# Designs tried in a protein design chat: VHH binders against DNA primase DnaG (dnaG). Part 8

Target 1, 371 residues: DNA primase DnaG (dnaG), of Nanoarchaeum equitans (q74mb1)
Amino acid sequence: MAKFAPVQYKYIIKAEFEIDGIVDREDIIGAIFGQTEGLLGMELDLRELQKQGKLGRIEVEYKRVGNKTIGTITIPTSLKAVETSLIAAAIETVDRVGPAKARFRVKEIVDVRSSKREYIRNRAKELFVQLLSKTAPDIEELRRELEEAYYSKQLIEYGEEKLPAGPLVEKSDEIILVEGRADVVNLVKHGILNVLGMNGINIPKSVVELSKRKKVTLFIDGDRGGELVLRNLLAAGADIDYVAVAPPGREVEELTNKEILKALKSKIPLEQYIKNLRISINNDENKEKYKELLSKVFDTKKAIVFDEQFNIIDEKPLEEIDKLPSAYGIAIDKILDNETYAKIKGKYQLILALDSNVNAQERVITLKDIQ

## First folded at step 18 (VHH)

Design w1 (from v4 with E102Q)
Fold by ESMFold2, fold request of step 24:
Structure w1 (fold): chain B 371 residues (1-371), chain A 121 residues (1-121)
Amino acid sequence: as target 1 above (371 residues)
Amino acid sequence: QVQLVESGGGLVQPGGSLRLSCAASGFTFSSYYMNWVRQPPGKGLEWVSDIDRSGGDTTYADSVEGRFTIIRDNDKKMVYLQMTSLKTEDTAVYYCAKDRWQYGTFYFDHEGQGTQVTVSS
């Protein structure tokens, strides 16, 4: 018989138990409900979930061995993975059935959809080959729908660096490149499956190599954050084709589905994005002030702090950078690295440096930016 | 086969208005988001707007938000783009497209000839 049918539940919890006594099925079920009541809050109350149809009938299979009862329970659930895992963990806390001591251990949590997706994938391939003489748009859309259902919502690790990735990064001709794991999780959650994350300022070799084989859209945060990531990628030899930008003030990891799709549809060729950045710098009314301050600190091994009028407030050797007061801005005679940034984080609104290896919260302007 | 036929373009002064039309056939129109994209002279394609299956949710590129309105009629299998306050930078060939993604990559399915919009004094 065909296994392709609609299902109500998403996961099946399978647990094993050993009970030091002779009990019946109703005693086992009662202990599960009774000892988990109130444990996970009202939203995950097992009786309420069963009333709502989100938790299926608890099936118990057991045998009696001497004065013990040994068996398994099966609990279907339509809940998401996180809630299912919490319920599974709660079941392991059940330590009595009636007067008898009990031990419960979750054996596995079975993803019901993966079994059906696997069947659909294999059968669809077979049927598609049999349609060699027919070309119809509906068949191609069905194939895409079947593959997306199969691959949806699964993270993988990519490359020797074990980078966070969507499941289709290898299969896709094009990829979406994001800064970190949180961005990958958000995009995969919303069905963007050809996504690859990085370690921020430490550009992975696997990313550079992949960029030479595939078209890459770099998806960055909406403020001027992410500009450093692009610069580091280019310096490392990565082949970036497009840039997608989150809405102003938003981070990729926080975006709604609508915001993600809009940003990806609005992607800009790399050359145009770089042109826009150069125009923005050239229009900055304080560009000459940035040049003057960087020139004053260059090759001095010092840092200078300044106010909103660009007057120098204090100056110290780089070794004493943590002793400088908070101010509008700071100019330093070095590459901004993680150690230096840790000493000045949150003290300034503007950082002028020779170069930067850090994705800072503050605006960073380097010598290359103002040349 | 998918067919998309754009019309309604023309020559307009800055500040003027036009309404573009797109007739769709060869696919289940009401099952797809629909898009307008455009190709300015000497440039690549850029996305303009989309509309969901029912017509209740619309999204616009920042450059056209507040000036353009996308509308659909599922009974007639039509998509429209009402353009107002037109600027010279709106000059382009305009295409409609059904929504097409391969995983996270948006693809413009260029099925029609497009319709030329020219905004010039």
Scores: ipSAE 0.493, ipTM 0.862, lowest interface PAE 2.2, mean pLDDT 81
Fold by ESMFold2, last read:
Structure w1 (fold): chain B 371 residues (1-371), chain A 121 residues (1-121)
Amino acid sequence: as target 1 above (371 residues)
Amino acid sequence: QVQLVESGGGLVQPGGSLRLSCAASGFTFSSYYMNWVRQPPGKGLEWVSDIDRSGGDTTYADSVEGRFTIIRDNDKKMVYLQMTSLKTEDTAVYYCAKDRWQYGTFYFDHEGQGTQVTVSS
């Protein structure tokens, strides 16, 4: 355990707190660092100051009274009075510790040499008022800046691919798998710390390996892009246990805390999600258009490409399928296999086929799906 | 020792109503979000609703939104689920559970035997 106040500190900040919840010392210290980050600029960043030895160990003494945590903090600093008062003022802006509401109040700033306490106390109050009135005119804007800086520093890199991850991804028996960095940042912002992101549409080897060792909940956007991510994961051999889905038309990176928790609580087993996809296709308002296009190609040995209004753009024999133009969709008179998929990959958003023995990146609808 | 005792289930016709109750003991009830989860016949657990510590903020699964209401009474250590406009797909054993997360993972665990709700004509 480190010493409380190393020799050469000039001031000690003493603050009281009351927290509407049960929290630990580390939660309190984390909230102080997190909610003051970026508030005073890079040269007065508390984490950096502590690394430089200009800010000492934050000492916390507290007791739990019912469902509340009440106590005091002591922060030694070797900074000058002005900088010390700015830090003290920033600490009073801390209004949460974890999920619990908190109130911090600086009780005093003690001169270690104890020679000019009254002057420094009065001057610190004056500077604190001036700082708040001049440097943070929009509380919501400042909150956003603090959140971005705080959560960006919480991410770690996972695996050889240096994937964005929350700090607890390796310690958790289960993980939340998301598409990218922005999703990871948003989930960590809302306290979801066992999250792992991927590199766009390429499925990292580290993700596949991890999925075989841990239970995985894939948390996907509420659009067709999320279905593509799942198909790519399964094609790569990932072992996905559950699926959580953002509300229709919403992306994981933009969800509120309530939406995130609801989606995670509403997760369903992978097999049930796949079953629901098949039922959704049967209730698709365009189902009759799919049937019509498939019936037109059935037993013709042809492929037909069509636009978003399901108008036929071109048709050719299957042997010439690579000569068809890119379009919204294609219907083919065969089982979609690897050879055929290689010829049409990336040219269409929708593939209608008699059946499929490949996990295509595009949406595939087969006769089984619509019969 | 955590104990949760569910009651109030029964047989109802489609469109009917029921009110489920859950009596809690063995933990600091007011410190936890409380949940209802259900297990349809032959299927796994499915989350239904939750309620925050004060009872002021509630969330519902899409399948029950607008039909079910979760309520808590911290003085009596009770959680309720008021169900209306019941459908045959609401048939399940209903359990209450305190919030149980391992980091970002919600667990479908329950402590009690549950209460059977059967919706059939």
Scores: ipSAE 0.385, ipTM 0.826, lowest interface PAE 3.1, mean pLDDT 82
Fold by ESMFold2, last read:
Structure w1 (fold): chain B 371 residues (1-371), chain A 121 residues (1-121)
Amino acid sequence: as target 1 above (371 residues)
Amino acid sequence: QVQLVESGGGLVQPGGSLRLSCAASGFTFSSYYMNWVRQPPGKGLEWVSDIDRSGGDTTYADSVEGRFTIIRDNDKKMVYLQMTSLKTEDTAVYYCAKDRWQYGTFYFDHEGQGTQVTVSS
């Protein structure tokens, strides 16, 4: 014997109704079929569609309040979006149930396949973990790679610089500005869609111009690399309103949903963030030693290296900076630029400079930071 | 019409405790995260804490974590803030607020008059 396959519905029509009278489920269903008869032709007649299995059982939930009947109906369909929308509109024309006046309003049309895809995706992840639980690769790294591939397709490009952005950056009155593409991907993954990324410390002209017409929250990592991005934005003339900061030692690209929302809710006005930064530097027990070292190199065209006790180990002209030994720190008589940083990268934990236009991995303290 | 009525503030000494209450009406209370925000003297609004729709997940600003507890009662449409180990820096007008985001931007909106908390020797 042949078995019937279940009809796979594509959409569910959900509508609300209010009826000025006391009626039962069959009265409501009968009115829907009766008053839509002939409206959309025989191919979209509701009785015929139900007979063909293209329209599911009409489910009715209602309650009686005084002399009124109020409730909802749910209608599954296997029709395509256009036909489903026509059926939904026809249902809104129903204006009586028996002798009682009625009003129907479609609240939504649900795409069943998107709900099933989400269930299948979540269940597949659980089964995958179970299958590999005995000898697992680094599942977190694999998960990150799959999510990057998935969410990268949802980004847009902004401006002539083709900056990575969430899809709502142009429509929003306010934006979240982040350092790079990985940050944008992570925020979009967590539903933050008005986000715009940059390419590190290269301050795009499009970002500066956008900041003058939209409110901007700069969302930075919890280290000093994020502070350099802020300084470069301000030097370029960007109009930053708020700062949100990742937890200490954390990067925006790695935050969970809860950490992202907490950071964004905890944003502070730019002026307060700058004040807090200057207070932190002023309370550093070694501030005077930084000032002394910078004063020693100022206007000498030299660099000096020093140990953790701030004793000078060696000094050389800036032209010979690559000949200085590795040490705890280095102080230089110039603005830290990319060429100079390339020569000292990884050799020191602390860099003292007159100013900086580099997003260094090491701690950088400048004259502005000390004063 | 959204209406939020805060109460329970007062004058306390440092180290003391208070419990703030917020009565909500005019919206589907159980459908929203609820927040406490505060306005210290001479400063703008600061976010303090939030609680999810069911009451099971809570988040706190760093300055209050471990000292404050947010609680909600969906049946009574109430949100509470249990404050302990109060500090002078906690002095502020406290407001409850319905969650409001525009995409990724959180807005410091409040509807009520707030309740004053003063922590002073």
Scores: ipSAE 0.434, ipTM 0.847, lowest interface PAE 2.7, mean pLDDT 82

Design w1 (from v4 with E102Q)
Fold by OpenDDE, fold request of step 24:
Structure w1 (fold): chain B 371 residues (1-371), chain A 121 residues (1-121)
Amino acid sequence: as target 1 above (371 residues)
Amino acid sequence: QVQLVESGGGLVQPGGSLRLSCAASGFTFSSYYMNWVRQPPGKGLEWVSDIDRSGGDTTYADSVEGRFTIIRDNDKKMVYLQMTSLKTEDTAVYYCAKDRWQYGTFYFDHEGQGTQVTVSS
């Protein structure tokens, strides 16, 4: 639920700040009052306005980063739009907090009433759809049409990370997780509204948390990149239930409606997908190269590193695995465990091992995979 | 009340053919996409095929593409699945299902008991 300011306020000023020093909340607030005093006349004095109840409490959120203090301020007002704007502008003139140089920037002025109206409108639509589902179970097509009509095909921001998402991501018991914003745009365009996009290779905390309480279908491109995404998600502790895959060589962002629906209908359980991946390795054009490298290290208690052409670059005993250089890949004569992985993490794109007990971010191929 | 009754399953040798039937009642049949889904032994539900409202557009899972054909008769409220070149991996209980739309997600509602298809030498 969106947190709304008390009804008595009309606008909320939101600003960001950066201070070249370590300061506390009181220092920041004091600077705002002190440096704005007299700038706009007595009628718009912040202290006076607070006494009159026209200005609310200044809320300050901040963190210390090195020798700097960064954060946000929120100021509710019951003033008119013009007066509120003047106050906001005055705040941006604050250029020091105590002895430290400071920079303030107003991000936005929020109309509280407008925000509430928007919330009411959207919530009413949601409630209507829910009501319809209960009262008219045999009108699936109509329900779908109404959902498409009432829910904006506009992307929303989800979580602290402001991830791109469809408007029904929180309302749905099941969600579709995709790699990027472009994928979200395409899916939403085609009426898939319970979609969440990730930003980059780093798995957001919000995604992990959401995956714990909802069923998640990971929808990936029909290329090797999708596998990496899955590994990263699992490594981050996300719970993935199903995997949907775009046609070979196709990206989720470019799929047609028919292709999207087929892919989603064809979703498979995570366990089955993993099994299929192993089978696919058996059909890999480089399978014989993997076998050769693993055979070379087998029963030698050594690790071998190799380039993209699978030429051996260096070899060391397993006890000296940390001394091996970074390369395309590594083959090791052991079961990959957490201790070993910690030593080689991030150095290689491909790891060949006898077996693996680790959810590695890298591609891992084991003896079982290439038999 | 929505009713879907599957029939036509049986034992067949690899390479053989079967035709499954589904009788639908209790809803406006021509207003819905119809699906075949299957549950192999020890596995979860797998989507097999769908057909649009008019019967003019069909989609198949990659595993059955080129071997299976879905057709419908809106006057009789029937859906059929012609299966050819059957494989051992096609062994499953087959269900007829209509699409259910909820919050941007499709679900398969199968109300019937299904029909057993066993492909074995």
Scores: ipSAE 0.757, ipTM 0.928, lowest interface PAE 0.7, mean pLDDT 87
Fold by ESMFold2, look of step 18:
Structure w1 (fold): chain B 371 residues (1-371), chain A 121 residues (1-121)
Amino acid sequence: as target 1 above (371 residues)
Amino acid sequence: QVQLVESGGGLVQPGGSLRLSCAASGFTFSSYYMNWVRQPPGKGLEWVSDIDRSGGDTTYADSVEGRFTIIRDNDKKMVYLQMTSLKTEDTAVYYCAKDRWQYGTFYFDHEGQGTQVTVSS
């Protein structure tokens, strides 16, 4: 119901004319095509552009005043600004319509994108004026749609830490908390406007404070990296109410609209998510193999890479971790930090570490997870 | 006001089938995505499925994908949930709900009493 017809054009050329004679619409249009023919070459010829659908129907409105014809023309184009400007200039060279002397002046070139936004603003004003005298569920829905259109793509900074946020994080009594800026950009792009991002593993004080005033849904990636974010938030005293999880192997920053909405609709209470985490580790068929590998690296200052059968392929001191080959997994005698992760990112599917303060894209299992 | 009346629940054996119905009134039905949500015993509400305004695009929770089908009839202002291959885990009170979002937060609000589905051997 609040739909607009598809707009195929980018610009609208609006020109005024004065003709010293009485002429018909077809005479005016014919003069425009005829006197610009060949002027801008074949690629910008008005007849060819109209044939290609890049130039719309020339609309003419005119009035006959005495022995003169005065009016306006409107020409939609799907061309870029430079080409549109060249066509507009060519129209100003038309100096005759039939036997009559003519003057054409381009009044403006309208950006259709701006016209759509101005329509929305003007219509919103009308609807708010009418709210006092008319009440209907459809009016409230239209108000929400107009607010979302107005605020879309308008990232803001939140708090002293200047955290990336959607424009409605302050206004909403519930927020969606995500790991970083790329996640915020993707969610705002898809109309999720009450979103707040963080600085990776560093839990901002503004996030903890906000979580105690608002309901929070933590929206995490579909890998184990999201678990670390949750653990750090809880350790900092944040009040998390729900968890939403991206599909397995997917990051929040890369989700489509449908995937985002499904994940948010499928959110679960924090308590249930914590329960699921405990059950998942206890049910992992390879739990003893993880423990064995972590025990082998413990207090050795080394890293060990292993295959899908959990056979050791290679090992090196932690200082040479970047020299280890790619493999199914790696076990390290260290807390996984940003520096170490930068050296091994993308080389493994599974990372075993003493602990982790990194939101890794790979599955990370720590001693706490095993013990 | 908004009214949603669910029906069609009952007691069935695992592997059985049921078709739930929801009659809507008090709002412009064809302007909203419609949802099914459910409340298992002793648990909170969980989302099951949605359907777009025209009925052409549907989405399902992972736990019911391939077994449940959501259908709408805009002329009759009805939404249905065709349930097959039912499992004990599907035992719940089922509610229909119109889509309700606030700035990006989906709310599970429902208006009706729901319809009980019990899957037991």
Scores: ipSAE 0.547, ipTM 0.882, lowest interface PAE 2.0, mean pLDDT 81
Fold by OpenDDE, look of step 20:
Structure w1 (fold): chain B 371 residues (1-371), chain A 121 residues (1-121)
Amino acid sequence: as target 1 above (371 residues)
Amino acid sequence: QVQLVESGGGLVQPGGSLRLSCAASGFTFSSYYMNWVRQPPGKGLEWVSDIDRSGGDTTYADSVEGRFTIIRDNDKKMVYLQMTSLKTEDTAVYYCAKDRWQYGTFYFDHEGQGTQVTVSS
């Protein structure tokens, strides 16, 4: 939220500094006042300007990095543009703070009025949309059109990870979660403004946190890749409420408006989606192979590993499961638990087990899944 | 006040047909996309079909595509759902709904009591 300077100020000088020493706020401020004194004449003396209310309080933010002090300075002014610029330039001439060498650089001079105008414009749009929603409920389509028109279709960055997102991701009670930036771009283009994209395979912490406080619809591609994304999210502890799926063989990033709307209208609860996946497993051409492998380990207290053709490569007692080599898959005569999973994580693409109490990243197929 | 009144439901055998009707009032009918949604026993609300303002564009859930047809009459303020080749999984209470769009989320506020469709041998 852009901290608005008090109405009385016209400009804000923003500068950064680096000091080759450990100094405190008072030292920094003292140096600014001391070294600028007399440079611009009495009329532009910083102390005098502060007394007159033409210069605001100098705000200093700094951190210590090793033997250096680095930070920023913010100075509000009610002066004219030229005078403000002169003061800014004078600040850059400060070359020491106490005994330490210092470097000051003006980053920008902000026109407060311009910033306020922008705020007013954006806020007015928001308020207008809200007003329409309350006073004219029978104009839903118009409201939608206006939302698309008035809200920027520009992507924003969300969270510490700077994730691609629609502009309403924080404002909305419900969000759409997608796999990548391209998906976000496409959805925002089509007026979906409460969208958040993940960067890559690693689930960002901000996504997990957001999922705990908002309703989340995961919108995935119409391929097996989408299933993997869901598994990763669940494994990371994200709360997913609904799943929307692109048409078979289609990516979210390439969908038309009509396809997007259909997919979102067709969203299903997570539980139902999982159920459907299980049914899919039951119809899998490899179902009999899964059964065969599980039957081989059943009541043996063993684990077996197999290749992509479902040939057994090695077998060990469950106590020695960590000694098994990496392979395409593993079948275990056990309910998959956190302890066991910790031992086999990352070694296999497919895990066959009696049951599972773990949200694994790998594809897990249980006896229940292949009934 | 928005009113939506569904009718036409009943008991049919698998493979049978039904035609549902919805009478709308209390809003500018021609300004809205209209939807059919259904709630199967023990399940949540499921979207079935929508139709644009003019009636020229229709969309269907994959589960009903090719079997159901949605049409509307803006003069009479009616929306219909012709259902053919009915399956047991089509058993549900069917509702007519105007869509509510908010920031990329669809809400289906159904005001009616719905009409029961039961497909059983």
Scores: ipSAE 0.736, ipTM 0.923, lowest interface PAE 0.7, mean pLDDT 87

Design w1 (from v4 with E102Q)
Fold by OpenDDE, last read:
Structure w1 (fold): chain B 371 residues (1-371), chain A 121 residues (1-121)
Amino acid sequence: as target 1 above (371 residues)
Amino acid sequence: QVQLVESGGGLVQPGGSLRLSCAASGFTFSSYYMNWVRQPPGKGLEWVSDIDRSGGDTTYADSVEGRFTIIRDNDKKMVYLQMTSLKTEDTAVYYCAKDRWQYGTFYFDHEGQGTQVTVSS
């Protein structure tokens, strides 16, 4: 819920800062007040404005990164736009926090009223659609059309990570999770408004959190890359309910409306998808190679690393598994556990193990899978 | 009240054919996409096919593409599924379902008891 600034404030100044030193919140705030004092005259003195209730509390969020302090400042104001802009500009002139050099940059000035209006507009549309659905249940097509017409097909940013998303990602009980922005753009274009995209290889915390609250359909490309994404999500603790897959060799970002709809209608439960993957492993052309490698390590208490051609590169006792080089794959005479995984994480694309108790990001094949 | 009544199921050998029928009532039939879905033993609901309002556009799951044909008769408020080259994996209870779209999610409102299709040698 976009924390609407109290009705008292008209604008919110959002700024970012970087300080070449370790400082605390009080230091930062002090610097802002101290260095802006007198710059804009007495009428726009920040302390005075706060006293008058025209300036809200300066909220500072920061983290330490090495020897630097990086963060954001949020300042609500009930001032006019011009005055607010002046204050914002003044904040950018702050160049020291204590003894440390500092850089402040205003990211934006948010019009609170505008935001509220937008909210009202969107909510009204939603309510209208809901009303229509109730009053005219037989007009499903009309509902769809209205949804498409009334909901902005504009992407929004979701979460602290500013993830690309459809406008209904928060409002919907179910969401579609995709790999990237391009996918989101395509889906939104075709009227899928409850979509959330991930940025990069790392699973955002916001995604994990959201997955706990909503039913999630993972929509992946029709290639092996999708499997990796799923694994990463599961490893990160995300709750995935369904998996939709693009046609073979196709990317979600390139799909037509018909293809999107078909894929979504064809979604399968996560458990079924996993089962299918296992079946695919059983039919894998390299199944015999997996068996061979596992057989080699079986009851040896060793780990073997191998290349893409399944040639053995090196072997070590399990106790020295951390000394093994990076390679395409590793076979271990152990049930893959968190401890072992921590030692080999990111070094291999394929892990062969007796069994697995870990949600690994890598492809894991166990004895059960090749039985 | 929305009613969907499926019929036409039975026992067939692999490679055989069946024609399923669905009688719809209680809603404006021509205003909705119609679907066939199925539930295999021990599995969840699986989408099989849909047909648009006019009957001019059809879509099929990959597993049934080329083997199944969905047809509708708006005057009779009927949906049909012609199944050919049946496989053992086609064994399921088949339902016809009204297509419900909500915020990017498809729901299959099946109200009927379904019809059992068993493919066995």
Scores: ipSAE 0.727, ipTM 0.919, lowest interface PAE 0.7, mean pLDDT 85
Fold by OpenDDE, look of step 23:
Structure w1 (fold): chain B 371 residues (1-371), chain A 121 residues (1-121)
Amino acid sequence: as target 1 above (371 residues)
Amino acid sequence: QVQLVESGGGLVQPGGSLRLSCAASGFTFSSYYMNWVRQPPGKGLEWVSDIDRSGGDTTYADSVEGRFTIIRDNDKKMVYLQMTSLKTEDTAVYYCAKDRWQYGTFYFDHEGQGTQVTVSS
C-alpha cells in the first residue's frame, strides 16, 4: 500500500543527494535551510514556511558509501505547485554540507492528491469486483470487464525462476500453462491473465509446485511439439488437468482472440488427450515402419538405432545399448524401464519399445500404441 | 435463480437433423455469451458452440463446424442449436450453458437437465 502523506499536504518534493563526506542528518538539514535562506525571499523561506505549517518536516534517509553520504530527502508541502517547484529548485542549489561538496537533485514532485485518487480508483475497482461476485451473480460479463480493467495487462515474474506470467497466475484457481514468453505475451494481450510460461526445455520447479495446487490447462502449439512438452511436464511430476491445442500448424503466440477462446473452450481432459494421441499414433503414416522395426527386435534381445528415414544404422545386444550411437530413433526388445532409459536418455528422438514404465522426454511408442 | 431448460432432443438416424432449444431465465440473458455443451457417454463435458451477446458472432468446435448452427433470440430468451448431418459420435446429453468468467478462466454454467440426443441407425 502506497504510503500517503498527510491530507494537509498537497505535494511532496523528493530529492536525491550525494555528499563527498561523512555527514549526519542534522548537517544535511542544516545545509538545506542555510543555503536556501534568502534565495526566494522571505515569503518562501523554508523556516518560515515550516512555522506556518506550509512546509512539513524534512525527512532524510541516507547511507554511507565509502567516504560519501548518499541518500534522499522528502519534503511535504501545502504550497501551490509553482511555489513548490521553486522550493524544489532551490534545494538543488545546495552545494555543500558542512565542509563537504554536495549535489542535490530533485527526482520528482509528487501530487499527493493525484496519488490518492489513483489509489482510490484502483481500490474501488477491486472492491467493486468483489462486491459483484457476492451480490450480483447475473453480471458476470461486467465483472470480467472490470477485472480486466483492474489488473494490468503487464507480465509479471513468477517464482524463483522469474518465469513470465499473467498477473492472475496466483489468484486464479486454474492456470494456463504455455511454452514460452511469447505465448504469455499474446495471451495476456488478449485478456488471459492466469497464464504461466515455461522458459526453456527444462521444467521449472515452480511450475511443478504450482501444478499441485491449481488446475492446469496446458496450452500447446498445433504441432508435434506439444506431445514432447506434455511428456516433459509429466516426467517432471507436474499435474496437468486439461490440454488446449492451437489450430493445426499454428503457434499459441500467433493466435487471435477468437482462436484463443475457441482453443480454451475446447480444452480436453488430459486422459482424453492421451487417448487421442494414441489414436494418432495408430493413424500415423509411419505406423508400419514402427511395426517393422519392433518386429526386428522382438525376441532378439537387441537394440536397433535408425535414422529419420527409418534406415537401420546400427544394432547391438541390449547389454551394449550404451555403445550405440546417437540417432533419430532406437528400437529395443525390452520394456523401457528407468535403468534402460538412463542409458539412452537424450540420444534419440524416438524410442520404440515393447512397453514403457518410464516417463520419458522422448517420444515413446510401444507395441500397445500401434496395435 | 438461473434456469436453463433444454428441449428438442431425440432419436435420429445418421445424416438426420435435430433442433435443440433452450429457455433461459433468472439472469440478464442478453449480457451473456451462450453455449451449447454436450456429454457423450463415458466422456467428459465437451464444448460444442457459443454465440455472442448480440447473436452476430458464433464459434463452433471443430467436430461440429459446418454441421451445427447456434442462434439466439434475446427477446424470447432462447438459444437454439440446429444440428444437421448428425453422426453417431454426436450422441450425447446436450446442455445449454451461460458463460461464467473468473480470473481469466471461462466456465460453463449449466443448470438444466439437458436433452438426450441419440444418433443411431
Scores: ipSAE 0.782, ipTM 0.938, lowest interface PAE 0.6, mean pLDDT 87

